# VH-VL binders against q0aze0: the designs that were tried, part 160

Target 1, 268 residues: q0aze0
Amino acid sequence: MKIILVNNRFKENTEKKAQEIAGQLSALNVEVIIDNGLDEPYAGTVDFIMVLGGDGTMLRAARRYGQRAIPVLGVNMGTVGFLSNIEINELAEYLPLILREEYSLEARMMLEVAVFQQQSLLTRVFCLNELLLRSNSPRMLSFALEISGQKLEPYRGDGLIVSTTTGSTAYSLSAGGPIADPQLDAFIVTPVASHIINKRPLVVSPEREISLHLLEEREAIIGIDGQIKMDFGAENRVLIKRAPHPLLMVNLKAKPFFTSIDRSLQRQ
Short names: E, the ipSAE of ESMFold2; O, the ipSAE of OpenDDE; V2, 0.75 times the mean of E and O plus 0.25 times the DockQ between their complexes.

## First folded at step 7 (VH-VL)

Design C42 (framework fv_ragifilimab)
Fold by OpenDDE, second read of step 8:
Structure C42 (fold): chain C 268 residues (1-268), chain A 122 residues (1-122), chain B 113 residues (1-113)
Amino acid sequence: as target 1 above (268 residues)
Amino acid sequence: QVQLVQSGAEVKKPGASVKVSCKGSGYTFTGYYMYWVRQAPGQGLEWIGVINPNSGGTTYNQKFKDRATMTVDKSISTAYMELSRLRSDDTAVYYCARVTDYEIVSGYFDLWGQGTLVTVSS
Amino acid sequence: DIVMTQSPDSLAVSLGERATINCKSSQSVLYDYNNKNYLTWYQQKPGQPPKLLIYWASTRESGVPDRFSGSGSGTDFTLTISSLQAEDVAVYHCQQYYSTPLTFGQGTKLEIK
């Protein structure tokens, strides 16, 4: 068995723990790769990904490895979040199950975000939470939203969020979006400080495609999961689709979403 | 004050070894990767390697992998770079430098030590 | 290895005039993952270590005067000082961090004419 441990190199506790866990796994004849963000994603085949840390680390892991259809376990290390399944102090208890591959998987839809310069692809990114389009100035944006060829009325505001259901409890929530069942596949389109006060979030089928572009010469930024940022201008288009592969999140421990959501939200 | 302070100048004979120290202060030493870079007189900069001050993990420029050894003593927030089998063309100012919060392939440096001159001569 | 080549090797510019230093990489340092150029510029004065000026090819480091700017994409990059000041006399280095090994240009010495 080969396992990737994903942690944050700038979080000392996670780095130390990754080394400890690596040692333990090695003693059990498990091959371990540590991904602390120092290098590019491991290119070789692996059987399991263990994320040590909070939601941010999980988001990074999802972007780096999510398209590879590898089970991903979130191990919380004292942070508040929605993407971890077990706590670090529980790892020893569940390690035998991991090694025996006795766990359930939950498929979480990811976004495929493609940014274009006219017809040329600039970048393509898979992400677990959301795509954010926002103004890079105090001025509001004017942008067009198209869903599966249907052109909506132009948006005016600070920006727009296109989120997965997983991402519904992230930035979309802060912007007034609905909380979505993570077992549901859908886009959540949430306006950010819309000029139209009553502009409501949209819940969109994962079968549809979402396109955004600016209607005027303004400077904007695209944000992906709050970790990747790109400049976005009038010559750019962004196309959002359901990623071809979901993230396979490991469920070792029952963690009812709706019974724990209040607690999690109260801690934020 | 955030700073890196290196050890003093060294004069060595060919074939000898030199060990340069770099002490970090004013920031979380174990939270940032430490790079080593050298600069020969009148020349450009050359990357030697990088170390994780927390775990001790290292990555070397292939050019130096057989001669350079990077270590850390995190208890005193100090990084070390030892270069063995010195030759005249190793004469250079050696720098430690803190890398930003990006991957190693994205490594650029926002904090530098003052440099350590290592002279190798017969 | 990515080879970084600066031009010119040395440059003399009058005070208040524009200084332009070029840096060319042997291969593109534009990363399609984040659409950023993995290119940085440093300023180095005699007896001092390099000082970070520009990163991501065009982002100015905090505290760096507005007269410094970075431009370019792919393989061709330029550091521009819009109005040369006396304190700008230094050697300037470009560096790629697109791939290992990290590599630097040979440096450009900027002097006052």
Scores: ipSAE 0.000, ipTM 0.468, lowest interface PAE 13.5, mean pLDDT 90
Fold by ESMFold2-Fast, scan of step 7:
Structure C42 (fold): chain C 268 residues (1-268), chain A 122 residues (1-122), chain B 113 residues (1-113)
Amino acid sequence: as target 1 above (268 residues)
Amino acid sequence: QVQLVQSGAEVKKPGASVKVSCKGSGYTFTGYYMYWVRQAPGQGLEWIGVINPNSGGTTYNQKFKDRATMTVDKSISTAYMELSRLRSDDTAVYYCARVTDYEIVSGYFDLWGQGTLVTVSS
Amino acid sequence: DIVMTQSPDSLAVSLGERATINCKSSQSVLYDYNNKNYLTWYQQKPGQPPKLLIYWASTRESGVPDRFSGSGSGTDFTLTISSLQAEDVAVYHCQQYYSTPLTFGQGTKLEIK
């Protein structure tokens, strides 16, 4: 058995714990690949991915490995989050179940984001939560939104979020988007500070293609999962589709989504 | 083991073109953006542009957009930067560079080529 | 374009003493979405390419001695060498990667007094 152990290298104690866990697994004849989240993803075949950290580390792991159809387990290191399944102090209890493959999998849709400059593909990324288009200046954007070839009336405002259902509780929520059951597959399209009073969030089939481009020369940026930042100008366009494979999240422990989000909203 | 190796020094006349190569080894060439930066003797660094080796997509510094062309040959893990209509003030060491953080698309550079001195004189 | 300005242009410091180099950006390089400063510091010795010292304004690159530290946020940044050693003689450059075009400071030449 070969396991990738993803950790946050910017947390010194997290890297030490990753080494400790790797030693434990190696003693059980499990081959461990330690991934600090920054270097090139491990290219070989693996059986399981264990992510040590909070939601940010899980989002990074999903972008790196989510398209490989490999089970991914989120192990929380003491921060509040939605993407982990067990706590670090529970790992020893659940490790035998992991090694015997006694767990269920929950599929979470991902986005495929392709950014073009004119006709040339600049980059293609996969993400678990969302793409954010926003102004990088005090001036509002004017931009075009097209859904499966259907051109909507131009948008004016600070930007737009295209989110997965998993991402519905991230930036889309802050912008007034709905809370979505992560077991549903859908795009959520949420305007950011729209200056047109009737621009509502849209819930769209995951089979649709969404494209965005600026109608005026403005300084704008694209954000991916709150972690990747790219410049976006009038010569750019972005195409968003459902990614070919969902992230396969390991479920060892019941985590009631609706009561968790309800409790979180009381804390703001 | 991971390294960028550039072509050798060149001497050019004003009005000529120069093409600098940069060969990557020890990593997946198409997995990382390749950046080009130059430095005139005794001066600071100046960014020329970036290329995605997988797609061939490019972003240029507007100052160089009409004279610089970046390309890649994936079969030999080599990137190229061609600068046309050379002037004496294009005399500089030209570097290719890469960021190790796999997801950074707007970069800081932890891996550099050794540099290629291009001298433009009449 | 974001203009990066370093001060001083040159600096002479005695061995074992503190060296301080400043870098100012014409606009903020702090991204509020992830709360990171898109600023880096390089060391460059004669005949060599630049070497990464600090990224994200304050994160030290692996293998870089503890005497090097970065600080600051938004528009004002500082590179500090707490106890100067002979091998630290070099030109130091700051760079922003917040927005294209990527821009560098003019460099600060550090010499032993």
Scores: ipSAE 0.553, ipTM 0.815, lowest interface PAE 2.3, mean pLDDT 89

Design C43 (framework fv_ragifilimab)
Fold by ESMFold2-Fast, scan of step 7:
Structure C43 (fold): chain C 268 residues (1-268), chain A 122 residues (1-122), chain B 113 residues (1-113)
Amino acid sequence: as target 1 above (268 residues)
Amino acid sequence: QVQLVQSGAEVKKPGASVKVSCKGSGYTFTGYYMYWVRQAPGQGLEWIGVINPNSGGTTYNQKFKDRATMTVDKSISTAYMELSRLRSDDTAVYYCARVTDYEIVSGYFDLWGQGTLVTVSS
Amino acid sequence: DIVMTQSPDSLAVSLGERATINCKSSQSVLYSYDNKNYLTWYQQKPGQPPKLLIYWASTRESGVPDRFSGSGSGTDFTLTISSLQAEDVAVYHCQQYYSTPLTFGQGTKLEIK
């Protein structure tokens, strides 16, 4: 059995904890690859991915490994969030079940984001939560949205979010989007301070292709999962579609989504 | 300079139609929605509709949907609003208006045409 | 439709005194995401189009004197002129841009007492 152990190198003692867990796994005849974000993603075949950290670390792991159809377990290191399944102090208890493959898998859709300059592909990335198009200046953006070749009326405003259902509780929620059951597959299109012509969040089939481009030259940014930023100008276009593979999340312990989000919202 | 210039005053009989023009200059005409608003004597302002100059797509106030028609001619940067089956209570100053592209905000009007007085009388 | 109601219909105020105009919306024009009120105030003098004074309920348009201020949130809004000048004689209109159809108040005529 080969396991990738993903950690955040910028958290105190996370590297030490990763080495400690790697030692425990090696004692059980498990080969461990540590990914602390410094190198390119591990290119070899892997049986399981264990993510040590909060939601941010899980989002990074999903971008690096989510398309490989490998089970991914989120292990919380003390950060509050939605994407971890067990706490670090519970790992020893659940480790025998992991090694015997006695767990269920939950499929979570991902976005494929392709950024073009005219007809040339500049970059292709995957994400678990969302793509954000936003102005990087005080000036409003003017941009076009197409859904499966259907051209909508132009948008004017600060930007737009295209989110997965998993991302419905992230930036899309802050922008006024709906809370969605992450078991559903859908794109949620949420405007950010948009034009007054009743621009509402849209919930669309995950089989649709969404494209965006600017109608005027402005300082704009494409943001991916709140972690990657790319400049976006009038000669750029972005194409968003369902990624080829969902992220396969390991479920060892019942973590009720609706009860968790309800508590989170009541505390605000 | 960014401006909207409207056609001149009209006098019409009940049952006739009127077509008001609004020419934009100093900006990219197809990049901004064009709104139409009217004001009857002694009354408040009343929104008629909005048109996307790039696509020709329209949204009307339901009160005017059966009588108002908004169109654009992109080649001359001009929008039109035609109101049919005129009644005396359609006597009003008709305005075209736009949100300026220099502001981050939207949905309020800081760029207005000078207005076109339409008088409907027998 | 959101109905906008202004009060009073007309108001007479002495030069140098405070003028207060109220605007009420039939439903909230506060957008929860951006925490902004989609409410504007316009000044209109005879024979002229409306002139933008205040947007987002309290943000003063460039070039508008600082004696003009907007306040309020949700459904209840106020335009205040702290020290009335002769040039401020006009009709004042509030407008919501939260939802279509866009709707305006009936107007408040401000005159010198």
Scores: ipSAE 0.000, ipTM 0.392, lowest interface PAE 15.2, mean pLDDT 85

Design C44 (framework fv_ragifilimab; at its last look DockQ between E and O 0.14; V2 from the best seeds 0.00; counts 0 for: pae O 5.0 > 2, placed apart)
Fold by ESMFold2-Fast, scan of step 7:
Structure C44 (fold): chain C 268 residues (1-268), chain A 122 residues (1-122), chain B 113 residues (1-113)
Amino acid sequence: as target 1 above (268 residues)
Amino acid sequence: QVQLVQSGAEVKKPGASVKVSCKGSGYTFTGYYMYWVRQAPGQGLEWIGVINPNSGGTTYNQKFKDRATMTVDKSISTAYMELSRLRSDDTAVYYCARVTDYEIYSGYFDLWGQGTLVTVSS
Amino acid sequence: DIVMTQSPDSLAVSLGERATINCKSSQSVLYDSNNKNYLTWYQQKPGQPPKLLIYWASTRESGVPDRFSGSGSGTDFTLTISSLQAEDVAVYHCQQYYSTPLTFGQGTKLEIK
């Protein structure tokens, strides 16, 4: 068995913990590849991906490895979150189940984002939560939204979010989008501070292709999962599609989505 | 060993063009963006542009957009930056650079070429 | 364009003493979604390309001595060398990577007093 152990390089104690866990797994005849998230993703074949950290580390792991159709387990090492399944102090208890492949998988849709300058592809990335288009200045954006070739009336405002159902509880929620069951496959399209009264969040088929471009020269940003930032100007366009593969999340113990979100919304 | 190796120094007349090469080795060339930066003698650094070696997609600093052309030859892991209609104030050391952080598009640079001095004089 | 301004232009510090170099951006380089400052510091010695010292305003690059530290947020940033060594004589540059065009400070020349 070969496992990729993903950790957060920007937290020193996490590096030491990753090394300790790698030693424990090696003693059980598991080959371990440590990935701190900076270099290009490990290119070889692996059987399992273990993510050590919080939701942020899980988002990064999903962007790096989510398209490989390999089981991904979130192991929480800090504050509780939505994307981890077990706590670090529970790892020893569940490790025999992992090694015997005795767990269930939950599929979570991902976005494929392609950013162009004129006709040239600048970058292609995958993400678990959302793409955000927003103004990088006090000036409002004017931008065009097309859904499967259907051109909507122009948007005016601070921006737009295109979210997965997993991302419905992240930035989309803060911008007024609906809470979605993460087992549902859909795009959620949420305006950010629209100046047009009747612009509402849209819930659309994940088979749709979504494109965005600016109608006026403005300084704007494309944000991915709240972690990656790219400039976006009038010469740019972005295409958003359902990614070819969902992230396969490992379930070792029950984590009820609806009661978790309900408690989260009632906290200060 | 991961490194970027640039072509040698050039001396050009005003109005000519120069093409600087940058060969990457020890890593997957198409996996990382290639950036171009210049530094005039005794001055600060100035960004020229970035190219995605896999797709050929480019973003230029508007100051250089009309004169700079960035290209890549994937078969030999080499990037090129050509600057046309040279002026005396284009005299500078030209660097190629990349960022190790795989997810940074507009980046900081932890790997630099050795630099290519381009002198433009009559 | 984001303009980067360093101060001072040149600085002389005695061996073993603290050196402080400042960098100011004309606009915030803090991204509110990830709470990171898109700010770097480079060391450049004569005839050499710049060497990365600090990224994300305060994260030290691998292999850089711990006497180097970065601090600040938004528009005001500082590079500190806690106990100056002879090999630290160089020009230091700050850079923002918050937006294109990528921009650099004018440089601060550090010399031994």
Scores: ipSAE 0.666, ipTM 0.856, lowest interface PAE 1.8, mean pLDDT 90
Fold by OpenDDE, look of step 9:
Structure C44 (fold): chain C 268 residues (1-268), chain A 122 residues (1-122), chain B 113 residues (1-113)
Amino acid sequence: as target 1 above (268 residues)
Amino acid sequence: QVQLVQSGAEVKKPGASVKVSCKGSGYTFTGYYMYWVRQAPGQGLEWIGVINPNSGGTTYNQKFKDRATMTVDKSISTAYMELSRLRSDDTAVYYCARVTDYEIYSGYFDLWGQGTLVTVSS
Amino acid sequence: DIVMTQSPDSLAVSLGERATINCKSSQSVLYDSNNKNYLTWYQQKPGQPPKLLIYWASTRESGVPDRFSGSGSGTDFTLTISSLQAEDVAVYHCQQYYSTPLTFGQGTKLEIK
């Protein structure tokens, strides 16, 4: 068995724990790769991914490895979030199940985000939570939203969020989007401070494609999962689709989403 | 203890090159991006570039892209910054600094070298 | 490039009194997606490198005295020393890491009145 441990190098406790866990796994004849985010994603094949930390670390892991159809386990290290399945102090208890591959998987839809400059692809990213288009100035943006070839009326506001159902409890929620069942596949399109006060979020089929571009010469930014930022201007287009592969999240411990949602949200 | 130790002061002529070293200890050298920042006398801080000590990948401030070269020797946990075609306005204290936030060559610095004075004069 | 402007350039404050240093960015350094301000404060004493004081605009670095605090959001930020001590004499720098290139303020020299 070969396992990637994903941690946050900026959190020393996660690095230390990663080393400890690596040692334990090695003693059990498990090959371990540690990914703290500094280097390029590991290119080789692996059987399992453990994410040590909070939701942010999971998001990074999802972007780096989600397209590889590898089971991903979130191991929380004292943070509040929605993406961890077990606590770090429970890992020893569940380790035998992991090694025997006795666990269930939950498929979570991801976004495929492609950013273009005219006809040239600048970048393609798979992400678990959301794409954000946001003004980089005090002025509102004017931008076009197109869904499966249907051009909507121009949007005016600070920005727009296109989120997965997993991401519905992230920035989309703060912007007034609905909470969605993470087992549901859908896009959530949430306006950010729209000029139209009653502009409502859209729930869109994952079979559709979403396109965004600016209608004026303004400076904007594209944000991915609150971690990646890039400049976005009038010459750029963004295309959002359902990722071809979902993130395979490991379920070792039952976590009732709806019974715990209030508790989790109150802590944020 | 966790620290960065830089090479000693340098005096150079205009047109010459200078190479400053920065040795890390007390932490995993290859686990953190290393930035180079300089400070001219009585002036503010200026970012020069950043290097991934593990991969050797670099990103430079456009101002220095054609004159600065950052390298690392992982075997001795040492980073190097070479600045060529020196001018009088390159006179400054040069710092290496470890970044402790986010992965896109953007962050803040929790650990600094003691600084290396580079004087460029005729 | 994001331009960072500090005010004042120099400040003299009596021992035990409050010191306030401002930092303004030419554009917002608040990332709405994570609701964090990409702003740091450093303390630099003569002949020494900068020392990290505050990150994410308001989070105090470990070991930094409680009298230091950071506040603000978007484009306007403030470093406050609630009760100035003799050892606080230094140059203070703000720095944004919202976008590259990383940029610093010009620095504020804090002295005892």
Scores: ipSAE 0.023, ipTM 0.590, lowest interface PAE 5.0, mean pLDDT 90
Fold by ESMFold2, look of step 9:
Structure C44 (fold): chain C 268 residues (1-268), chain A 122 residues (1-122), chain B 113 residues (1-113)
Amino acid sequence: as target 1 above (268 residues)
Amino acid sequence: QVQLVQSGAEVKKPGASVKVSCKGSGYTFTGYYMYWVRQAPGQGLEWIGVINPNSGGTTYNQKFKDRATMTVDKSISTAYMELSRLRSDDTAVYYCARVTDYEIYSGYFDLWGQGTLVTVSS
Amino acid sequence: DIVMTQSPDSLAVSLGERATINCKSSQSVLYDSNNKNYLTWYQQKPGQPPKLLIYWASTRESGVPDRFSGSGSGTDFTLTISSLQAEDVAVYHCQQYYSTPLTFGQGTKLEIK
């Protein structure tokens, strides 16, 4: 069995703990690849991914590995968020189940985001929570939203969020979007400080294609999962689709979404 | 073992063109964005542009947009930057550099080529 | 374009003493959502390409001696060498990567007094 152990290189204790866990797994003849974010994602065959940290570390793991259909387990090392399943002090208890593959999987939709300059692809990224288009200056944006070729009336405001259902409890919620059941596949399109009072959040079929571009030259950015930032200007377009594969989240310990909403929101 | 190796020094007359090559080895060439940066003698560093070595997509600093052309030959893991209509103030060392962030074209550089001196004189 | 201004242009410091180099950006390079400053420091010795020292304003690259440190946020940044060594004589550059065009400071030449 070969696993990837994802940690956060910016926290010294998580690096030491990752090495300790890797040693324990190696003693059980489990091959371990440590991904602290410094190197390319591991390209070889892998059976399992273990994420040591909070929701932020899980978001990075999802972007790097989510398209490979590999089970991903969130292991919290502090405050429990929306994306961890077990605590670090429970790992020894659950490790036999992990090794025997005695767990269930929950599929979580991801976004595929392609950013173009004119007709040329600049970059393609995947995300678990959301894409944010926002102004990068005191001036508001004027921008076009197209859904499967259908051009909506222009937007004016600070920006727009295109979220997964998993991301419905992140920036989308703060901007007035609904909390969505993460087992649903959908886009949630949430305006940010819109000056157009008829622009309501939209819940959109995952089979649609969403396109955004600016209608005036303005300084804007695209944010991905609150972690990645890219320039976005009048020469750019972004195309958003359902990613080819969902993130496969491991469920070892029952964490009912609806009864835990308040606790999870207070802990992020 | 991971390295960027550039072509040798060039001497050119005003009005000519120069094409600098940059061969990457020891890593997945198409997985990292490639930048071109120059440094005039005794001066600071100046960004020319970035290329996605997988798609060929480019973004240029507006200062160079009308004279610089970046391309890639994936089969030999080599990037190229051509600068046309040279003038004496284009005399500089030209560097290729790899962005450290794997999925993002805007970043900082952990790997630099050795540099190519281009001298433009009458 | 974000203009990066270093000060001083040249600095002479005695061996074993502290060297301080400042870098100011014309606009903030802090991204609110991840709370990171998109600022990097390089060391460049004569005839060599730049070498990465510090990224995200304060994070030391692997293998860089701990006498090098970065600090600051938003628009004002500092590179500090706590105890100057002979091998530290070089030109030091700051660079922002918040937005394109990517821009560098003009460089600070550090010499032994």
Scores: ipSAE 0.511, ipTM 0.803, lowest interface PAE 3.1, mean pLDDT 88
OpenDDE, second read of step 8: ipSAE 0.009; ipTM 0.461
ESMFold2 (binder alone), look of step 9: mean pLDDT 91; pTM 0.916

